# VH-VL binders against q9c950r261to396: the designs that were tried, part 36

Target 1, 136 residues: q9c950r261to396
Amino acid sequence: VPTFEDVKEVTIRRSKLAKWLMEPFFEELIVGCFVRVGIGRSKSGPIYRLCWVKNVDATDPDKTYKLENKTTHKYLNVVWGNETSAARWQMAMISDGHPLEEEYRQWIREVERTNGRMPTKQDISEKKEAIQRTNS
Below, E stands for the ipSAE of ESMFold2; O stands for the ipSAE of OpenDDE; V2 stands for 0.75 times the mean of E and O plus 0.25 times the DockQ between their complexes.

## First folded at step 20 (VH-VL; framework fv_ixekizumab)

Design dd2 (at its last look DockQ between E and O 0.89; V2 from the best seeds 0.83)
Fold by ESMFold2, look of step 20:
Structure dd2 (fold): chain C 136 residues (1-136), chain A 122 residues (1-122), chain B 112 residues (1-112)
Amino acid sequence: as target 1 above (136 residues)
Amino acid sequence: QVQLVQSGAEVKKPGSSVKVSCKASGGTFSNYAIHWVRQAPGQGLEWMGIIIPYFGTAYYNQRFKGRVTITADESTSTAYMELSSLRSEDTAVYYCARGGEWLDNYYYMDVWGQGTLVTVSS
Amino acid sequence: DIVMTQTPLSLSVTPGQPASISCRSSQSLLYEWGKTYLHWYLQKPGQSPQLLIYEVSNRASGVPDRFSGSGSGTDFTLKISRVEAEDVGVYYCMQGIDYPYTFGQGTKLEIK
């Protein structure tokens, strides 16, 4: 079971998604990582869910949006709980902040509730190395 | 074609509760948010809350907290709004509405139900 | 809560003439660099509300191009270039940035 620290190290922020958007390695790198999707904002600030990235959807070129100073039609399909059910998100809706331990606990509970799958510690380690190589 | 069909009109006494249903058809229920909005006779629109079935969570307008409960049943593609401790000022048409085309557009409403009139009279 | 203020509250227009409705929010509706959470709805007499414009300026499906939205930050405008009889109803702006979501008071559009 990956720890909060494991997941935090492979959680990709919006600024990094924007930086890597047009790189040939983009999909290979971010699939299997985590992102914080925005699901609203309250008096105490924005509300996020920590989700596992399943794939990149770029199949509808007419569904364009702004991501920082770029225009794209790439979307993230993310998993909350059961890994066979994904939801599509604009990268503009991804947090540029770091995950919170409460968000990680919510993800764990939802995976357990739905009998979902988690990445292994080895999956996380390999993804962490890929991110580090890309940042250098 | 996405369609939201609500339960029929209700007449209630003060102090009781009402549960309005909203059945979605023509789409994947878990891929969009459901809002509840009410409109008292001759008045404007008032947002009551939202449920995001994919994440299993609901958020409420604080003025109704403690009296409103919003739930969803994914197996029947139906959302529910229950309002308790009814008062005469709760007489209104209650609408359910779907969030935008995809779940990442949860913050506006592109499909509306037909409305359910709830009348609270003594 | 974010207060949404519409002006005018009532508008009488001769068919074929333009109409303009203003909406002001008590705080900026810009969040997540680049998105602005301001939307417009029309409620025709005896009907449920319908979406007209989302995110300031995007027309909803099936909305005629005589409807346009503009604005930024806290000040927004809905324009109808040539009013038709079918445009009669109450127009609402709404913010979708912070819970609770809030509507303006409504602007009733009538044909003169």
Scores: ipSAE 0.701, ipTM 0.902, lowest interface PAE 1.6, mean pLDDT 91
Fold by OpenDDE, look of step 20:
Structure dd2 (fold): chain C 136 residues (1-136), chain A 122 residues (1-122), chain B 112 residues (1-112)
Amino acid sequence: as target 1 above (136 residues)
Amino acid sequence: QVQLVQSGAEVKKPGSSVKVSCKASGGTFSNYAIHWVRQAPGQGLEWMGIIIPYFGTAYYNQRFKGRVTITADESTSTAYMELSSLRSEDTAVYYCARGGEWLDNYYYMDVWGQGTLVTVSS
Amino acid sequence: DIVMTQTPLSLSVTPGQPASISCRSSQSLLYEWGKTYLHWYLQKPGQSPQLLIYEVSNRASGVPDRFSGSGSGTDFTLKISRVEAEDVGVYYCMQGIDYPYTFGQGTKLEIK
């Protein structure tokens, strides 16, 4: 099971997504990373779910949205529990903050509950290295 | 073309509970949220709560003081709203509504059920 | 809770004439990622509400272009360039930024 620290290091913030959006390496690099998807806001503040990125979905060029100052038709297919059930998500609704430990615990519980895929230590290491190579 | 079909009208006594169902068809249930909204006779719309089945979570209007319970059964693509400790003021048409075409559009309601009249009277 | 205030609460319009409805929120509906969560619904007589405009200015599927939405922050407007008989009903604005979601009081549109 990846540690919270492991997950934090491969969690991509919205501003980074916007920065990498048009880079040739983006669609490959983002796979296996984590993102915090916004699912509302209560009196206690914004509510996020920590999700694993399955792939980039750019199958519909006509459905665009704004990601900061950029227009894009790229979406993320993210996974909360089991990858057999992925959700499409606008990158604009990804948190620009770091994940919370409670969000990490929720994700772990859901992966276990649904017998989902748990990233290996090797997966995390490789992703960390790949992110570092971008130097951005 | 997703459709939401709700259960039939209910007549209840004060203090009892009512459970309204909302069955979705024509789409993937886990790809959207379900809202519940009610409307008392001659009044406006009141948001009761939301459930996001994909994330297994629901959020409620605290003005109902814990009397509302929203659940979902993904195997049957059905959402439920249970309102307990019914009062005469709970007499209203209750609507379920889909939260957007995609899950990330949970914050507006683009498909509505036909409504369920719940009458609370002694 | 965010309070949504509509004005007017009722209006009577001659067919072919324009109509305008205002909606004000007690706090900004602009989210941190740039989306403004203000939506408009129409409830025709004897029917369920239906989505009219989402995110301030986007027309829902099947909504005629005579409907338009505008505004920012806390002040929003729904306009109908040429009112038709089928536009009769109650219009509601709604904020979708904070739980609980809240609606305006509704604006009843009638034909003269």
Scores: ipSAE 0.915, ipTM 0.960, lowest interface PAE 0.6, mean pLDDT 96
ESMFold2 (binder alone), look of step 20: mean pLDDT 90; pTM 0.940

Design dd3 (at its last look DockQ between E and O 0.92; V2 from the best seeds 0.83)
Fold by OpenDDE, look of step 20:
Structure dd3 (fold): chain C 136 residues (1-136), chain A 122 residues (1-122), chain B 112 residues (1-112)
Amino acid sequence: as target 1 above (136 residues)
Amino acid sequence: QVQLVQSGAEVKKPGSSVKVSCKASGGTFSNYAIHWVRQAPGQGLEWMGIIIPYFGTAYYNQRFKGRVTITADESTSTAYMELSSLRSEDTAVYYCARGGEWLDNYYYMDVWGQGTLVTVSS
Amino acid sequence: DIVMTQTPLSLSVTPGQPASISCRSSESLLYEWGKTYLHWYLQKPGQSPQLLIYEVSNRASGVPDRFSGSGSGTDFTLKISRVEAEDVGVYYCMQSIDYPYTFGQGTKLEIK
């Protein structure tokens, strides 16, 4: 099971998504990363779910939205529990903050409950390295 | 094209509970959220709560003080709203509504059920 | 809770004439990622509500271009360029930036 620290290091925030959006490496790099999807706001603050990114969905060019100052038709297919059930998500609704440990725990529980795929240590390491190369 | 079909009218006594169903057809149930909104006779709209089946979570209007329970059965594509400790003031038409075409559009209601009248009287 | 205030609460319009409804929120409906969570619904007599405008200015599917939404922050407007008989009903604005979602009081539109 990947640690919270592992997940934090491969969690991509909204501003980074916007920055990488048009880069040729984006669609490949984002796979296997994590994002925090916004599912509402209450008096206690914003509510997020930590999700694993399955792939970029750009199959509908007519469905555009704004990601910061950019217009895009790229969405993320994200997975909360099992890959057999992915959800399409606007990158604009991804958190620009770091994940919370409680969100990590929720994700772990859901993956276990649904017998979903848990990233391996090797998966995380490779993703970290790939991200580092991109930041160079 | 998604359609929402709700259960029939209910007549209840004060203190009892009512459970209204909302069956979705024509789409993938897990791709959207379900809202519940009620409307007392001659009054405006009141949001009761939302369920997001994909994330297995529901959020409620706290004005109902815990009397509302929203559930979903993905196997039957049906959402439920249960209101307990019924009062005469709970007499209203109750609507379920789909939250957006996609799950990430959960925050507005683009498809509505036909409504279910719940009458609370002694 | 965010309070939504509509004005007017009722209006009578001659067919072909324009109509305008205002909606004010007690707090800004602009969220940090740039979305403004203000929407408009129409409930025709004896019917369920239906979505007209989402996110301030986007017309829902099937909504004629006679309808337009505008505004920002806390002040929003729904306009009908040429009112038709089929436009009769009660219009509601709604915020969805915070739970609980809240509606305006509704504006009843009638034909003269």
Scores: ipSAE 0.865, ipTM 0.945, lowest interface PAE 0.7, mean pLDDT 96
Fold by ESMFold2, look of step 20:
Structure dd3 (fold): chain C 136 residues (1-136), chain A 122 residues (1-122), chain B 112 residues (1-112)
Amino acid sequence: as target 1 above (136 residues)
Amino acid sequence: QVQLVQSGAEVKKPGSSVKVSCKASGGTFSNYAIHWVRQAPGQGLEWMGIIIPYFGTAYYNQRFKGRVTITADESTSTAYMELSSLRSEDTAVYYCARGGEWLDNYYYMDVWGQGTLVTVSS
Amino acid sequence: DIVMTQTPLSLSVTPGQPASISCRSSESLLYEWGKTYLHWYLQKPGQSPQLLIYEVSNRASGVPDRFSGSGSGTDFTLKISRVEAEDVGVYYCMQSIDYPYTFGQGTKLEIK
């Protein structure tokens, strides 16, 4: 039952993904965190969905793209609702901003609607520590 | 590989509605964004909207919002576009199109259906 | 809405010669995520449109390498290094940086 603040503290922005991309423990660090995936832009601004990172997909080394000033073939498999289906997302399409409370509520509603899995408070605590250690 | 097969041509009277189907075969339907584009006789292409089934959301060209409803049925891998209050100006070929190979490339159209002619006449 | 303007609207080309089509947007198509949301489509006579180039310069699957795209910001160009008979049709540019997505007016390419 994580709160919005819990999720916010473990939501990773695009600039952080780019910064950590080459760290030996990148996948272990990012899996279980949240990201805001961009699904378009309206006149009122960009549209995001808050998603839970299931794993990193780097299986096709020829599928490269620019992430900030770097080139990578790493993608995030993210979960919206039930974790039995995931969407592959390039990190260049991840927001560099912080989540909105409405985005958190949308995520909660979709997990409930699909009987999906949520991280535990302990899972969040461990991710918070890992992020803090990496930022220091 | 992905194929998009649309429902057949329709002839409609002004003031009625039309619902065009677009069935995707190949791949997982939730991995696709589906766009709708129309083309009046002798005219260019006009984007109508998009549905992203994985996120259960649709966005419309405001020119059509209020008359257009775009939906998807994941159990049948079918997207639908319904246009209501038809006018003679709505006579066009209506296309569905899939976004890129993966959902994060939703923002361009790589696979197109065969098109559905809708004729609106009294 | 973002206006997409193509020039020329009609083009007649001798087989084997190059062709160039210009597309200009009313707003920059470069987004903060580092992508440029400009794409090209070809509609051959009697056919559905087909993707030709996505994100300015990436050829879609099965598109011959004589097609190339370039440009930045608001000004973009599609080039065909050597026009062939199968290239006839109407070429459209499209922006997808903002909803609603919008197309250019189309450029009809004919062989003379």
Scores: ipSAE 0.726, ipTM 0.909, lowest interface PAE 1.3, mean pLDDT 91
ESMFold2 (binder alone), look of step 20: mean pLDDT 91; pTM 0.944

Design dd4 (at its last look DockQ between E and O 0.92; V2 from the best seeds 0.80)
Fold by ESMFold2, look of step 20:
Structure dd4 (fold): chain C 136 residues (1-136), chain A 122 residues (1-122), chain B 112 residues (1-112)
Amino acid sequence: as target 1 above (136 residues)
Amino acid sequence: QVQLVQSGAEVKKPGSSVKVSCKASGGTFSSYTIHWVRQAPGQGLEWMGIIIPYFGTAYYNQRFKGRVTITADESTSTAYMELSSLRSEDTAVYYCARGGEWLDNYYYMDVWGQGTLVTVSS
Amino acid sequence: DIVMTQTPLSLSVTPGQPASISCRSSQSLLYEWGKTYLHWYLQKPGQSPQLLIYEVSNRASGVPDRFSGSGSGTDFTLKISRVEAEDVGVYYCMQSIDYPYTFGQGTKLEIK
């Protein structure tokens, strides 16, 4: 079971998504990573859920939106708990901050509740190495 | 494509509760968010809360001080709003509304139900 | 809670003439990179509200191009380039940057 630190190291922020958006390796790199999707703001600040990236959806070129200083029609299909219930998400609604330990615990609980799939520690180690190579 | 059909008008006594249903047809209910908005006679719109079934959570307008409960039943594609400890000031039309075309557009309401009149009088 | 203030509260226009409705928020509705959480709704007589404009300036599906929205930060405007009889009703702005979402008090548009 991956730890909070394991997941944190492969959680991709919005600024990185925007940086890598046009690279030929974009989908291969970010599939299997985590993102924090924004679901509103309370009086105590933004509310996020930590989700696992299943794939990139770019099938509707007319569904464009602004991601920082770029325009794109790429969306993330993300998983909360069980992969059978993936949600499409625009990257503009992804946090540019680091995950919180409570967000990680919420993710663990939902995976357990739904008998969902988790990445292995090996999966995360390989993803971390891929991210490190890309930052070169 | 998407339609929201609400339960019928209710007449209630002060101190009782009311539960309004909102049945979605078309689309995939698990990818929806549902808002509740009310409108007192001759007045403007007042947001009551949202349910986000995909993430299993709801957020409420605190001005109702815990009197509002919003739930969803995915098996029947139906959302519910229950308002307790009714007062005459709660007489209003209650609307349900879907947030956006997709889950990531939850923050505006693109499809509205027909409204449910709740009248509170003794 | 964020207060939304509309001006005017009512207006009467001759068909074919333009109309303009102002909406001001008590806090900026711009969040992070480029999204502004200001939307416009129309409630025609005897009907449910309907979405007109989302995110300041984007027309909802089926909304005629004579409707346009503009503004930034705390000051926003809905314009109707040529008012038609079907445009009568009450117009509301709404913010959705913070829970609870809040509406302006409404602007009633009439033909006369």
Scores: ipSAE 0.657, ipTM 0.893, lowest interface PAE 1.7, mean pLDDT 91
Fold by OpenDDE, look of step 20:
Structure dd4 (fold): chain C 136 residues (1-136), chain A 122 residues (1-122), chain B 112 residues (1-112)
Amino acid sequence: as target 1 above (136 residues)
Amino acid sequence: QVQLVQSGAEVKKPGSSVKVSCKASGGTFSSYTIHWVRQAPGQGLEWMGIIIPYFGTAYYNQRFKGRVTITADESTSTAYMELSSLRSEDTAVYYCARGGEWLDNYYYMDVWGQGTLVTVSS
Amino acid sequence: DIVMTQTPLSLSVTPGQPASISCRSSQSLLYEWGKTYLHWYLQKPGQSPQLLIYEVSNRASGVPDRFSGSGSGTDFTLKISRVEAEDVGVYYCMQSIDYPYTFGQGTKLEIK
């Protein structure tokens, strides 16, 4: 099971998504990363779910939205539990903050409950390296 | 084309509970959210809560002080709203509504059920 | 809770004439990622509410272009360029930036 620290390092925030959006490496790099999807706001503050990115979905060019100052039709297919059930999500609704440990715990529980795929240590390491190369 | 079909009218006594169903058809149930909104006779709309089946979570209007329970059965594409400790003031038409075409558009209701009248009287 | 205030609460319009409804929120409906969570619904007599406008200015599917929404922050407006008989009903604005979602009081539109 990947640690919270592992997940934090491969969690991509909204501003980074916007930055990488049009880069040729984006669709490949984002796979296997994590994002925090916004699912509402209450008096206690914003509510997010930590999700694993399955792939970029750009199959509907007519469905555009704004990601910061950019217009895009690229969405993320994200997975909360099992890959057999992915959800499309606007990158505009991804958190620009770091994940919380409670969100990590929720994700772990859901993956276990649904017998979903848990990233390996090797998966995380490779993703970290790929991200580092991109930032160079 | 998604349709929401709600259960029939209910007549309840004060202190009892009512459970209204909302069956969705014509789409993928897990790809959207379900809201519950009620309307007392001659009054405006009041939001009761939301369920996000994909994430298995619901959020409620705290004005109901815990009397509302929203659930979803993905196998039957049906959402439920249970209101307990009924009062005469709970007499209203109760609507379920889909929260957007996609899960990420959960914040507006683009498809509505036909409504369910719940009458609370002694 | 966010308070939504509509004005007027009722209006009578001659067919073909324009109509305007205002909606004010007690706090900004602009979220950090740039979306403004203000929507408009119409409830025709004896019917369920139906979505008219989402996110301030986007017309829902099937909504004619004579309907338009505008505004920002805390002040919003729904306009009907040429009112038709089928436009009779109660209009509601709604915020969805915070749970609980809250509606305006409703504006009843009638035909003269």
Scores: ipSAE 0.856, ipTM 0.946, lowest interface PAE 0.6, mean pLDDT 95
ESMFold2 (binder alone), look of step 20: mean pLDDT 91; pTM 0.945

Design dd5 (at its last read DockQ between E and O 0.91; V2 from the best seeds 0.89)
Fold by ESMFold2, last read:
Structure dd5 (fold): chain C 136 residues (1-136), chain A 122 residues (1-122), chain B 112 residues (1-112)
Amino acid sequence: as target 1 above (136 residues)
Amino acid sequence: QVQLVQSGAEVKKPGSSVKVSCKASGGTFSNYAIHWVRQAPGQGLEWMGIIIPYFDTAYYNQRFKGRVTITADESTSTAYMELSSLRSEDTAVYYCARGGEWLDNYYYMDVWGQGTLVTVSS
Amino acid sequence: DIVMTQTPLSLSVTPGQPASISCRSSQSLLYEWGKTYLHWYLQKPGQSPQLLIYEVSNRASGVPDRFSGSGSGTDFTLKISRVEAEDVGVYYCMQSIDYPYTFGQGTKLEIK
């Protein structure tokens, strides 16, 4: 079971998605990473759910939106819990902050509740290395 | 076409509870965000809360949180709003509404149910 | 809670003439990622509300292009370039930047 620190190291922020958006390696790099999707703002602050990225949906070139200083029609299909069910999400509504331990625990509980699949520590280590090479 | 069909009008006594249903047809219910909004006779709109079944999460207007419960049953594609400890000022038309077609557009209301009149009287 | 204030509360318009409805929020509706969470709804007599405009200026499906929205921060406007008989009803603005979502008090549009 990956630890909170393991997951944190492969959680991609909105600013990174925007910076990598046009790179040929974009989809390969971010699939299997985590993102924090925004589902509203309460009195206590923004509300996020920690999801992993299943794939990129770019099939409708007319569905454009602004991501930072760029315009795109790429969306993330993200998973909360079981990998057989995904939600399509615009990258503009991804947090630019790091995950919280509570968000990680919510993710763990949802994967368990739905009999979902967790990445192994090896999966995460390989993804972490790929991210590091890209940043170099 | 996606449609939201609500349960019929109800007449209730003060102190009782009411549970209004909202059945969705078309699309995948677990990918919908469902809002509840009420409107007292001759008055404006008041947001009561939202359920986001995909994230197994609901948020309530604090004005109602102690009395309002919003739930969803994915197997029947139905959302429910239950309002407890009813009083005469709860007399209103209660609407359910779906967010945008895609879940990342949860934050506005695209498709609305026909409304359910709940009358609270002695 | 964010207070939404509409002006005017009622409006009588000669058919074919323009109409303008103002909506002001007690706080900015511009969120950190550049979206502005202001929407407009129309409730025709005896009907459920219907979405007209989302995110300030985007027309919902099937809404005629004579409807337009504009504004930023705390000040927003809905314009109808030429009013038709089908446009009668009550118009509401709504914010969704924070829970709970809140509506303006409504603007009743009538034909003279």
Scores: ipSAE 0.835, ipTM 0.933, lowest interface PAE 0.8, mean pLDDT 92
Fold by OpenDDE, fold request of step 22:
Structure dd5 (fold): chain C 136 residues (1-136), chain A 122 residues (1-122), chain B 112 residues (1-112)
Amino acid sequence: as target 1 above (136 residues)
Amino acid sequence: QVQLVQSGAEVKKPGSSVKVSCKASGGTFSNYAIHWVRQAPGQGLEWMGIIIPYFDTAYYNQRFKGRVTITADESTSTAYMELSSLRSEDTAVYYCARGGEWLDNYYYMDVWGQGTLVTVSS
Amino acid sequence: DIVMTQTPLSLSVTPGQPASISCRSSQSLLYEWGKTYLHWYLQKPGQSPQLLIYEVSNRASGVPDRFSGSGSGTDFTLKISRVEAEDVGVYYCMQSIDYPYTFGQGTKLEIK
């Protein structure tokens, strides 16, 4: 099981998504990373779910939205639990903050509950190295 | 294409509970959230809560003080809203509504059920 | 809770004439990632509500272009360029930036 610290290091913030959006390496690099998807805001603050990124979905060019100051039709297929059930998510609704340990615990529980794929330590290390190669 | 079909009208006594169902068809249940909204006779709309089955979570309007319970059965693509300790003021049409075409559009309601009248009277 | 205030509460319009409904929120509906969580619904007589506009200015599928939404922050407007008989009903604005979601009081549109 990857540690919370491991997951934090491969969790991509909204601002970085916006930065990488048009880079040729983006769609490949983002696979296997984590993102915090926004699912609302209560009186106690914003609510996020920490999700694993399955792939970029750009199959609907007519469905555009604003990511920071950029217009895009690229969405993330994110996974909370088992990758057999992925959800499409616009990157504009990704957190620009770091994940919380509780979010990490929730994700772990769901992956285990649904017998989902748990990233290996090697997966995480490779992703970390790939991210570092972007120099950003 | 997606439709929400709700259970039939209910007549309840004060203090009792009512459970309204909302069955979704024509789409993937896990790809959207389900909202519950009610409307008292001649009144406006009141948001009761939301369930996001994909994330196994629900959020409630605290004005109901814990009387509302929203659940979902993915195997039957059905959402439920149970309201307990019914009062005459709970007499209303209760609507379920889909939160967006996709789950990331959970925050607006693009498909509505036909509504379920719940009458609370002694 | 965020309070949504609509004006007017009732509107009588001659067919073919324009209509305008205002919606004000007690706090900004603009979120940090640039999305504004204001939506409009129409409830025709004897029917369930239906989505008209989402995120201030986007028309829902099947909604005629005579409907338009605008605004920012705390002030929003729904406009109907040419009111038709089928536009009769109660219009609601709704905020969804915070739980609980809250609706305006509703604006009843009638034909003269």
Scores: ipSAE 0.941, ipTM 0.966, lowest interface PAE 0.5, mean pLDDT 96
ESMFold2, look of step 20: ipSAE 0.740; ipTM 0.912
ESMFold2 (binder alone), look of step 20: mean pLDDT 91; pTM 0.943
OpenDDE, look of step 20: ipSAE 0.915; ipTM 0.960
ESMFold2, look of step 21: ipSAE 0.805; ipTM 0.921
ESMFold2 (binder alone), look of step 21: mean pLDDT 91; pTM 0.945
OpenDDE, look of step 21: ipSAE 0.913; ipTM 0.959
ESMFold2, fold request of step 22: ipSAE 0.830, 0.834, 0.832; ipTM 0.929, 0.931, 0.932
ESMFold2 (binder alone), fold request of step 22: mean pLDDT 91, 91, 91; pTM 0.944, 0.943, 0.944
OpenDDE, fold request of step 22: ipSAE 0.940, 0.939; ipTM 0.966, 0.966
ESMFold2, last read: ipSAE 0.827, 0.833; ipTM 0.931, 0.929
ESMFold2 (binder alone), last read: mean pLDDT 91, 91, 91; pTM 0.942, 0.941, 0.941
OpenDDE, last read: ipSAE 0.939, 0.940, 0.940; ipTM 0.966, 0.966, 0.966

